# Ledger of designs, part 6: VHH binders against DegV domain-containing protein DR_1986

Target 1, 281 residues: DegV domain-containing protein DR_1986, of Deinococcus radiodurans (q9rsy3)
Amino acid sequence: MSIAIVTDSTSDLTPEHLAALGVTGVPLYVLFEGQLYQDGVQLSARQLVEGVRAGKAIPSTSQPSPAEFAQAYAQALEHADEVLSLHISGQLSGTVGSARLAAQEFGGRVTVVDTHTVTLGLGLQVLRAAELVRAGQSVPQIVQTLERVYPQADLRFTVDTLDFLRLNGRIGGASALLGGLLNIKPLLVVRGGRVDAGGRVRGQKKALADLAEHVRRYVSQHGGARVAFLATVGGEEDRAAVRAQLSDLHFQDMGDHEIGAVVTVHAGPGAVGVALEPLSA

## First folded at step 21 (VHH)

Design DD1 (from AA3 with T100K)
Fold by ESMFold2, last read:
Structure DD1 (fold): chain B 281 residues (1-281), chain A 123 residues (1-123)
Amino acid sequence: as target 1 above (281 residues)
Amino acid sequence: EVKLVESGGGLVQPGGSLRLSCAASGFTFSRYMMGWYRQTPGKQRDLVADITWEGDTKYGDSVKGRFTISRDNTKNTVYLQMNSLKPEDTAVYYCARGSKYYDILKGFDFDHWGQGTQVTVSS
């Protein structure tokens, strides 16, 4: 049985990257100045940050509709026997709920996955799922493999401010980091499908060093890693600084990635992170 | 429209066997995971066994080696062969259909349930 993969734009794999993999990406939306814009199609992360810096309005986000997922599924099923649909954590977005509703229309041919992660945490799962499809695994085998990988996966990051997460209602356990004074940088993780506290350090330089040291520790503990480096607009030099601290380390390089507009609404500009998975499932 | 009808329950002596059947209708059976759960009074339902649409099986620890789940897609039926029954196996056994929703922490969600069939192992 042939399998098509569908994901959403919060995977932060570009449309070009997804197309090269044969994967369909369904955009979420940014609501800005009373208008809805499709993430990565009608509004880039850079355009969003420019608009926010100009002081126009506070953006928000919304999930794709069930109808939009149904259209994506119908199109995918023109050339595949089944769909595997991988999505941002249901703890962070209603996206997986919309996908689940749409899937009911397709007679059991669409399997919807709550991945309990976001951005390149989701992106790495999409990449692994695509590899497993090419290796001939079935949908039940693929989801079981992703389940086995997930406890070993890690998404760590720092943000310039917790304000975006707090005001948009996605701060989760990271609220324990509120009230820091004098250049305290929060270290954040995604745990159990939610943003959670990963610690505090004083200053951006130490936050970047902590991210790099975490990658080194991970590689040592697991005998290797798949590593993706990520940043929102304004964090690109800091992302490069994390990578530079690892120039002597051997890992499977999953690349540098820009976090898209929807995730940027919640993380804010200037965020930097790493997404990690084991080499072997 | 989804209907799951269990049969095969009853009273049995310790060490005995029963075979449960679940006849399914109202959906494309071959595309769905199916499972058996059991519940004793005052407790939540526990997984006994499940089987994917590709035939992969999983068992609860307390029943491994004694119970076998199987499916026949031509009859739209899932079975539970229960051997070497013990008094602690006494429960209402429910047939369940897996939704097409997978939570990476919890596995497949189950969205439809039969009315249950009583299995009683006399002590």
Scores: ipSAE 0.749, ipTM 0.893, lowest interface PAE 0.6, mean pLDDT 91
Fold by OpenDDE, fold request of step 22:
Structure DD1 (fold): chain B 281 residues (1-281), chain A 123 residues (1-123)
Amino acid sequence: as target 1 above (281 residues)
Amino acid sequence: EVKLVESGGGLVQPGGSLRLSCAASGFTFSRYMMGWYRQTPGKQRDLVADITWEGDTKYGDSVKGRFTISRDNTKNTVYLQMNSLKPEDTAVYYCARGSKYYDILKGFDFDHWGQGTQVTVSS
């Protein structure tokens, strides 16, 4: 049976990359200055950051409607026998719920997956799923592979401030890092589908070094890794700095990625991180 | 309306065999995962076995090597062949339909259940 993959805009894979994979991305929404914008379509991460820096209120985000997913599924099923729909953690967004509602209209042809991750954590799962589809794997086999990989996957990042996570209610266990001293940088992890605390260090330099060291340890422990480098607008130089510290390390480079508007609403400007997974499932 | 009707339960001696059947209706059977659960009074319902719409199977640890789950899509029926039955296998056995939702942390959920069939293993 032929399989079509559907995901959402929080995978932070570019439209061009998704198109190349034959994957459909459904955009989430940003409520900014009283107007709804489709993530990456009507509002870029840069536009968002520019607005926030100009003193505009921090926006909120919302999930696609069931109707939008239904449309995506209907289109996919014109050329595929079934749909695999991979989405951001249900603890971070109502997107999975919306997708599930839509899936009910298609008589068992759509499988919806809560990936319990976000941004390139989700992006890497989408990439692996696409590879498995090309390899002739079935939907059950694919999701079982993703399940097996999940405990070995890792998403780490640092932010300039926890205010964005706090204001939007996605701070999760990272709330333990609130009230820190001046120039203390939080080390964050996505664990169990939510943001959690991984520690704290003094200064950005040490935070970036910690990210790099984390990659080194991961590669050492797993005998390799797929590594994606992430940044919101304002974090590009820091992303480059993390990468530079790993110039002597061998891994599968999954590239530099810009975090989209929706995830930027929660992470804020200047965020930098890494998404890791094993080479083989 | 989704319906699941179990049959084949009964009383059997230790070491004996039973074959349970679950007749499904009200949905496209071939597109869904099916499963068997069992429950004893006062205890949690536990997975016995499940089978995907692609035919992949999974078993509880206590029944591996003794039980076999299978399906016939032409008959909209899922089966549980139970061999080498033990008194500990005594329970109400439920047929269930898997949902089309997969939680990476939990696996497939089940969204419909039969009324159950009693299996009693006793000398």
Scores: ipSAE 0.907, ipTM 0.947, lowest interface PAE 0.3, mean pLDDT 95
Fold by OpenDDE, look of step 21:
Structure DD1 (fold): chain B 281 residues (1-281), chain A 123 residues (1-123)
Amino acid sequence: as target 1 above (281 residues)
Amino acid sequence: EVKLVESGGGLVQPGGSLRLSCAASGFTFSRYMMGWYRQTPGKQRDLVADITWEGDTKYGDSVKGRFTISRDNTKNTVYLQMNSLKPEDTAVYYCARGSKYYDILKGFDFDHWGQGTQVTVSS
């Protein structure tokens, strides 16, 4: 039984990577300057950041319509027996709800998954799912594997400001970090499908060091790791700095990734983070 | 319309056996997870066993080794073989269809239920 994987644009996997994996990405939307843009298709993260820096209002985001998912599913089912659809946390977006609604039209051939994560947290799940599909596992087996991996996964990041998260209502537990002294950098984690506080430090240097240390501890605890390095526009140098601190550490390097427009709307420019998973489930 | 109809319940002595059946209709049976739940008055409904559309099974801790869930896709029926029954197994047993929604923190939920069948284990 063949399985096609569908995800959304918040996986922040590039179109090229998705294509290589045979995965279909359905774009979310950014409402920017009164116009709707498809994430990564009609509006890049860089364009967004440039606009915001130019004084344009911080945009909002929205999920794909059920019809758009239905179209993706229909196309997938032309060549596959089943669809596995992995999506951003339902606590962060209505995307999974939209997908779920669409799935009802396909008589049980589409399984929709709330991954309770975002960006390369979701991306890594997609990658693993693709690997498992190639290995011949069934949809139930795949989701069970993902379920086992999830508690061991870690998505951490720091932002220049919490204003973006606050403004868009995705700040979650990180609200505890609001206010404070100058040059305080929040340490954030995505846990349980929402953004939460992991702490705070003074200065970007310490924030980056904390991220690196987290990776180091993770690798030590799990005997290895898949590590993806993340940044929004403006965070590229910081991402490199985190990576550089880990030059002596052995792990499976999942590469450098740019966070897309939708997630950037919430994280803001200059964000840097890491997505971690164990090597094996 | 999705329908689930349980049968096979009844009164049995401790150590006895029962086999529950659930006849399903109104959907493509072979594409869905099926499960058995049980509930006693005033208590929550607990998962007894479930079986994926690929045949993978999972059991509650209290019934492992005693109960077996199986399915016959040609008959659109899911079964629960209950052996070595104990008084604490007394409950209304419900057949359920698994949804096609998977929560990574919770697993598959169930979106349709049968009317239930009473199982009473008593000397």
Scores: ipSAE 0.841, ipTM 0.924, lowest interface PAE 0.4, mean pLDDT 95
Fold by OpenDDE, last read:
Structure DD1 (fold): chain B 281 residues (1-281), chain A 123 residues (1-123)
Amino acid sequence: as target 1 above (281 residues)
Amino acid sequence: EVKLVESGGGLVQPGGSLRLSCAASGFTFSRYMMGWYRQTPGKQRDLVADITWEGDTKYGDSVKGRFTISRDNTKNTVYLQMNSLKPEDTAVYYCARGSKYYDILKGFDFDHWGQGTQVTVSS
C-alpha cells in the first residue's frame, strides 16, 4: 500500500522541504485588512509583520475548506493507495474538522490525524511520518508510532507579548501569565494541543537561557534529541543565541525554521522557540 | 448505509468456545479497522479486540491468549474466536467499524455499531 502524506501550512516546513519529502501542504488563511490570504503563498510572515509594525490591525486566521482538502486528497490518490493527513491541533484550528469532512468523500482511503501540536511540533511529526512511510510502515503503524512519540515530544517558546495569543483566543493556559510586570517574559509550552504556561522570567536573556537549558535537560533525560529551532520574523538573532548556547551539546540538528504567517498571527513578531522529539520511537 | 450484523452468540459452559461473526455492508470493508466490544448492563462498553485494515490486532487484557480476532475481506466479515470462556465473559458483544480519524491522544475510535449478540457463559 502506497501512502501519500498531506499536512497544512502550520507545519512551517518550507515548500521545498515538503516537495523533497513528497508531502502536500494545504495552506491556511490569514484575514488581513479585510482580505483573505493563503499562508505562505499569498502572504509571507514577513509581509504580515511589516503590516503589523506599520500599525495595521492584528489579523485573524481560518482553516482551509473541505473542498480544498478534497482536492488535495484527490490529487494524492491519483498516485497513492491511501492518504495520511496530519494537522494542527483541533484546539487551535478547525483544520482537522475540515479535513475530516473532506475525507468522508474518499471511501476510507484517507486517515486524518489530530497531532495536538503546531508549527515544528507538527513539522517533526510530518518528518517522522515521511521516514516511516519510506521504511515501508503502514498508516496504522505510523500513527501508532507518532502516538508513542507524542508524550516525549516538546514544544517551548517565548514571545514578546501575549497580546497576539489573547486577541485571537489561542492563549489557553498562558492566560495565567497575563498582567506581568515590565520586562517579564513568558515561557510557553504547547501541551495537550493547546498553549500553556511554562513559567516566566525577567528579561529576554534569561528566557533564551531557559530555552537552551530545556534542551539540555531533554537530551539528558532521553539520551539524545531531535531539535528544531524556531523563530518568527524579528526573532532570528534570538534563535541564533539559543543555538549558540548549545554549541557544546550533542543532538540531531533539525535546522533553523521560520514560523509562517498563520502561526505568526498568534505568536507575534520576535517569538523564538524549540521543538524537540526523541531520536527513536 | 453502513450495516453491521453480528451472529454466533449463545449459551456455553465455562471452558467452552464460541465464534462470533460480523457481516459488514455499505462501505469498503478492506479499508477500515474493525473491532469487537462487549457490554454488561449498567457498565460501560469495553474493547475486546480490534484489527486494522492491515491485519494488526489488539486485545483487551482480560481476553489475551483466549480470544482471536480475524477478518476476511473477501466476505466483508470480521470474526471473534472465543476460547476458554469464563462466566465473566458474559455480555452483549458488539461489532464496530473504526473511524478514519485518529486522535494522537486517544487513537482510533469507532463510528458504527451492530445491534449486538448475547454471549452467556454459565454452568
Scores: ipSAE 0.909, ipTM 0.948, lowest interface PAE 0.3, mean pLDDT 96

Design DD3 (from AA3 with S30K T100K)
Fold by OpenDDE, fold request of step 22:
Parts: C-alpha cells; sequence; structure tokens
Structure DD3 (fold): chain B 281 residues (1-281), chain A 123 residues (1-123)
C-alpha cells in the first residue's frame, strides 16, 4: 500500500525539504495584530520577531481547521492508498484534534499520530517516517518504530525569558523556574508532550555549554545520534556556538533549522536548542 | 453504524479450547485494527490480543503462546483461538475496533466495542 505523509508547520521543516520528501505540511495560524496569518506562508518568524521587538503585543496561535486537513488528506489520497498524519503534541496544540475530526471522513484511510513533541522533535519523526515509507514499511510498522524511538529522543532548549511560554500557557513544568535571579537561564526539555524544566544555569555561555554537553552525553550513551540544531530569530549565533563546541564529536548532522513563527510565539526570540534521536530505530 | 457481535463463548474445562468470533459491520473492516479484551466483575478491562489491518499481532503476557488472534477480511470477522485454557481466563471477552488515532505514548486506542461473550473455564 502506498502511503502519503501529512504534518503541520510546527515541524519547522522548510517547504523545500517537505516537498523533497513528498510530505504535505498544513500551516498553523498566528493571530497577530488582530489578523490571522498562516505560519511560514503569510507570516515569517522574522516578521513576528520584528513586530514584537517593535513593541507589538505577543500574538497567540491556533490550529488548522478540520476542513484544511480534510483537503490535505483528499489531495494525498488521489495518489496514495492511505495517509499517515504526524502532528505536534496535543498538549501544546489542538492540531491533533482537528486532524482526527477530518480523518473520520475518509473511512479508515487516514491514521493520525500525536507525536508528543514539537519543532524538530516532530521534524525528526517526520523524516524517519518518510524513510520508513520509502523502505516499504506499513503505517502500523512505522508508528511502532516511532513509538520505540520516542523514549530515546530528546529535545532541549534555552530561552532568554520564560515570559513567552508563560503568557501563552505552554510553560508546563518550567513554571518551577519562574522567579529566578538575574542572568539565570532556564534549561528546558520537551517531555511527555509538554515543556518541562531541565535545570537552570547562570549566564548564556553556560546554557550553551550545557546544550553541547547534553549532545556529548547522548552520543556517548547511544553510540551515536542524529542531531538537529535549532534557533529562533536572534539565536543564530548561539546555535553556531553550540555547534562549534561539538566540532570534535562524531554524529549524524541533521542541519541547522530556524524555528517557525508559531513556535517562536511560545519560545520567544533568541531561543536555541537541539533535537536528538538515535541513529537506528 | 458500527456493529461488533461476538460469539463462541461458553463453558470449558481446564486445558480445553475455544474459538471466539467477532462479526463486524458498518465500516470498512480491512482498514482497521481489531482487538480482543476481557473483563471480570470489579476489575479493569485488559487487552488480550490485537491485530492491525496489516496483520501484525500483539498479545497480553498472560495469553502469549496459548491464544492466537486472526482475521478474515472477506468475512469481516476477527477470531480468537484460545488453547490451553485456565480458570484465570474466565471473563467476558469483548471485541473492539481500533481507532485511526495513534498516541505515541499509548498506541492505538479502541473506539467501538461489542456486547461481549462469556468464557468460563471450570472443572
Amino acid sequence: as target 1 above (281 residues)
Amino acid sequence: EVKLVESGGGLVQPGGSLRLSCAASGFTFKRYMMGWYRQTPGKQRDLVADITWEGDTKYGDSVKGRFTISRDNTKNTVYLQMNSLKPEDTAVYYCARGSKYYDILKGFDFDHWGQGTQVTVSS
């Protein structure tokens, strides 16, 4: 059976990359200045950050409609027998709910997955799924593989402020890090589909070093890794700094990635992180 | 409407065998995961076995090696062959349809259930 993959814009894979994979991305929305914008299509992360820095109110985000997913599924099923739809954590967005509603219209041809992650955590799952499809695996086999990989996957990041997460209600367990001293940087993790606290350090330099050390430990423990480097607008230099600290380490480099507008609404400018998964499932 | 009707339950002696059947209707059977659960009064319903639409099977630990789940898509029927039955296998057995939703932490859930069939293993 032929399989088409559908995901959402919070995978933070570029349109070009998705196209190369034959994956369809459905954009989430940013409510900015009273207007709805499709993530990455009508509003870039940079435009968002520029607006926020200019003093505009921090926007909110929303999920695609079931109708939009239905359209994506219908188009996919014109050339595929079934659809595998991978999406951001249901604890972070109603996207999975919308997808599930839409899937009901297709008589069992669409399987919707809550990946319990976000950004390149989701992106890496999409990439692996695409590889498995290419390898001839079935939808059940693919999701079982993803399930097996998930406990070994890791998404870590640091932010300049927790205000964005707090204001948008996605702070989760990281709320424990609120009220910190000056120059305290939070170390955050996406765990169980939510943002959680991984610790705190003084100063950005130490935060970046911690991210690098995390990658080193991961590689050591797993005998290798796929590593994606992440940054919101304003975090590019810090991302480079993390990468530079790992120049002597051998891993599968999954590249530098810009976090999109929707995820930036929650992480804020200047965020930097890493997404990790094992080499083999 | 989705309908699941179990049959084949009954009384059997320890060491005996039963074969349960579940006739499905109201949906495209070949596209869905199917499963068997069992429940005793006052206890939680537990997974006995499930089978994907691709034929992959999973079993509860207590029934591995004794029970076999299978399906016939031409008959819209899922089966549970139960061998070497034990008194502790006594329960109401339910047929269930898997949803098309996969939680990476939980797996497939089930969204429709039959009325159940009683299996009693006693000497």
Scores: ipSAE 0.905, ipTM 0.946, lowest interface PAE 0.3, mean pLDDT 95
Fold by OpenDDE, look of step 21:
Structure DD3 (fold): chain B 281 residues (1-281), chain A 123 residues (1-123)
Amino acid sequence: as target 1 above (281 residues)
Amino acid sequence: EVKLVESGGGLVQPGGSLRLSCAASGFTFKRYMMGWYRQTPGKQRDLVADITWEGDTKYGDSVKGRFTISRDNTKNTVYLQMNSLKPEDTAVYYCARGSKYYDILKGFDFDHWGQGTQVTVSS
């Protein structure tokens, strides 16, 4: 049984990477200045940030329509027997619901997964799924593997401000960090499919150090790790700084990644983070 | 219309055996996960066993080694062989179809249920 993988643009895997994996990405949307843009196709994260910095209103995001997913599934099923569709947390987006509705049209050939994560948390799941498909595993086996990996996975990041998360209603448990954030940097985690508070520190330097230390601890605890380094526009230098602090540590480097427009709408510019998974499931 | 019809339930002595069957119709059976649940009055419905469309099985801890779930895709039927039955196995057993939605925190959901068949284990 051949399997095609479908995901959404919040995986923040580049089109080139998705293509190399044979994975189809369905773009979410950004409503910016009264215009609807496909994430990463019609609006880049950089364009978004430039607009916001220029004083434009913070945009909103929306999920793909069921019809768009149906189209993706139909195309995939022309060449594959089954579709595995992995998506952003249902607590963060209606995307998985849209996908689920679309899947109903295909007589059980499409399996839709709520991954309860986002950005390269989702991206790493997609990567692993692709590997497992290549290894000849079935859809049930793959999702079970992902289920085992999920509790061991970690997505952590820091933002310049919580305003973006707050304004867009994705702040989740990180609301506890609201208040006197004078020179305080929030440490955030995606857990249980929502953004949560991981702590707070004074100053960006300490925040970056905390991220690095977290990676070190993770590697130590798990005997290794897959590590992806993340940044929104404006966070590239900070991402590099985190990486530099880990130059003496051995891990599987999953590369530097730019967070896309949709996730940037919620995280804001200058965000930096890490996505972690164990080496083996 | 999706239909699931259970059969094979009844009264049995402790240590006895029963084989439940669930006849499915209204969907492409071979593409779906199937499962058995059981429920006693006033209690929650618990998963007994499930089987993927690829034939992978999972069992509740209380029935491991005693119960076997299987499926015949040519007959659109899922089975539950229950051996070494105990009084605590007394319940209404429900056949269920797994959805094609997987929650990474919860697993496969089940979206259709049969009417159930009574299994009573008593001396």
Scores: ipSAE 0.866, ipTM 0.932, lowest interface PAE 0.4, mean pLDDT 95
Fold by ESMFold2, fold request of step 22:
Structure DD3 (fold): chain B 281 residues (1-281), chain A 123 residues (1-123)
Amino acid sequence: as target 1 above (281 residues)
Amino acid sequence: EVKLVESGGGLVQPGGSLRLSCAASGFTFKRYMMGWYRQTPGKQRDLVADITWEGDTKYGDSVKGRFTISRDNTKNTVYLQMNSLKPEDTAVYYCARGSKYYDILKGFDFDHWGQGTQVTVSS
């Protein structure tokens, strides 16, 4: 049985990367200045940040419709026997609900996964799922493997301000970090499918050191790692600084990634982070 | 539209055997995970066994080695062979269909249930 993978644009794998993997990406939307833009198709993260700085408007986001997922599934099923559909946490977005509703129309050929993560946390799961399809695993075997990996997966990041998360209703347990001094940097994680507090440090330099040290501890504790480095627009130098602190460490390098426009609406510019998975499962 | 009809329950002595059947209709049976759950009065339903559409099986610890789940996709039927029955196996046994939704923390949901069949293991 051939398996097609569908994900959404919050995986922050570029459309080009997804196409190279044979994976369908369904874009979410940014609503900005009265217009809806498809994430990564009609609006880049850089265009979003430039537009926000110029226009003073506050953007928002919306999930794909069930009809958009149904279209993606119908197209995928022209070339595959079943679909594995991997999505941003249902606690962060209605995306998985739209996918689930659409899947009902396909006679059991579409399996929808709430991955309980976002950005490269989701992206790494998509990459692993694609490898497992290529290795001949069935959909039940793939989701079981992802389930085993998930408790060992980490997504850790810092933001310039919690304001974007708060204004867009995705602050979660990170609200415990509100009220610090101006140079206090929050450290954030995704736990249980939502944003949560990972700590706070004084200054950006210490936040970047914390991210790097987290990777070191992870590699030591797990005997290896797949590591993706990520940033929103404005965090690119800081992302490079985190990577530079790890130049002596051995890990599977999953690359540098730009966080896309939808996630940037919630995280704000200048964010930097790491996504980690065990080397093998 | 989805229908799950259990049969094969009854009264047996300790050490005895029963074979439960669940006839399924209203959906493409071969594409869905199927399971057996059991419930004693006042308690939540416990997983007894499940079987994926690819044939992989999982068992509750208390039944492992004694019960066998199987499926026949040509008859749209899932079976539970229960051997070496014990008084603690006394329960209503429910056939269930797994949904096509996977929560990475909880696994597959079960979205349709039969009415159940009583299994009683006498003292």
Scores: ipSAE 0.776, ipTM 0.895, lowest interface PAE 0.6, mean pLDDT 92
Fold by OpenDDE, fold request of step 22:
Structure DD3 (fold): chain B 281 residues (1-281), chain A 123 residues (1-123)
Amino acid sequence: as target 1 above (281 residues)
Amino acid sequence: EVKLVESGGGLVQPGGSLRLSCAASGFTFKRYMMGWYRQTPGKQRDLVADITWEGDTKYGDSVKGRFTISRDNTKNTVYLQMNSLKPEDTAVYYCARGSKYYDILKGFDFDHWGQGTQVTVSS
């Protein structure tokens, strides 16, 4: 049976990359100044950051409607026998709920997955799933593979401020890092489908060094890694700095990625991170 | 309406065998994961075995090598062959349908259940 993959815009894979993979991305929404924008389609991360820096209120985000997912599924099923739909953590967004509701209309042809991650954590799962589809694996086999990989996957990042996460209620366990001293940088992790605290350091230089060291440890422990480098608008130089610190390390380079508007609403400008997974499942 | 009806339960001696059947209706059977669970009074319901719509099987540790789950899509029926039964296998056995939702931390979610059938293993 042929399988089509559907995901959402929080995978932060570019439209071009998704197209190359034959994956359909359904955009989430940003509510900005009373107007709804489709993530990456009607509002870029840069536009969002520029607005916020100009003094506009931090926006909120929302999930696609069930109808939008239904449309995506219907289109996919014109050429595929079944759909695998991978989505951002249900603890971070109602997206999985919308997808599940839509999936009920298709008589068991759509499988919806809560990946319990976000951004390139989700993106890497999508990439893995696409590879497995090409390898001829079934939907049950694919999701089971993803499940096995998940405990070994890691998503770490640092932000300039926790205000964005706090304001939108996605701060999770990272709330423990509130009230820090001047120039303290939070080290964050996505664990169990939510944002959590990974520690704190003084200064951005040490934060970036910590990210790099984390990658080194991961590679050492797992005998390799797929590594994606992430940044919101304003974090590009820091992303490059992290990468530069790893120039002597061998890993599968999954590229530099810009975090999209929706995730930027929660991470804020200047965020930088890494998404890791093992080479093989 | 989704309907699951179990049969085949009963009283059997230790070392004996039973074959449970679950007749499904109200949905496209061949597209869904099916499973068997068991429960004793005062305890949680535990997975005995499940089978994907592709035929992949999974078993609880306590029944591996003794129980076999299978399905016949032409009859919309899932089976549980139970061999070498032990007194500790005594429970109400439930048939369940997968919901087509997969939680990466929990696995497949089951959204419909049968009424259950009593299996008693005793001398």
Scores: ipSAE 0.906, ipTM 0.946, lowest interface PAE 0.3, mean pLDDT 95

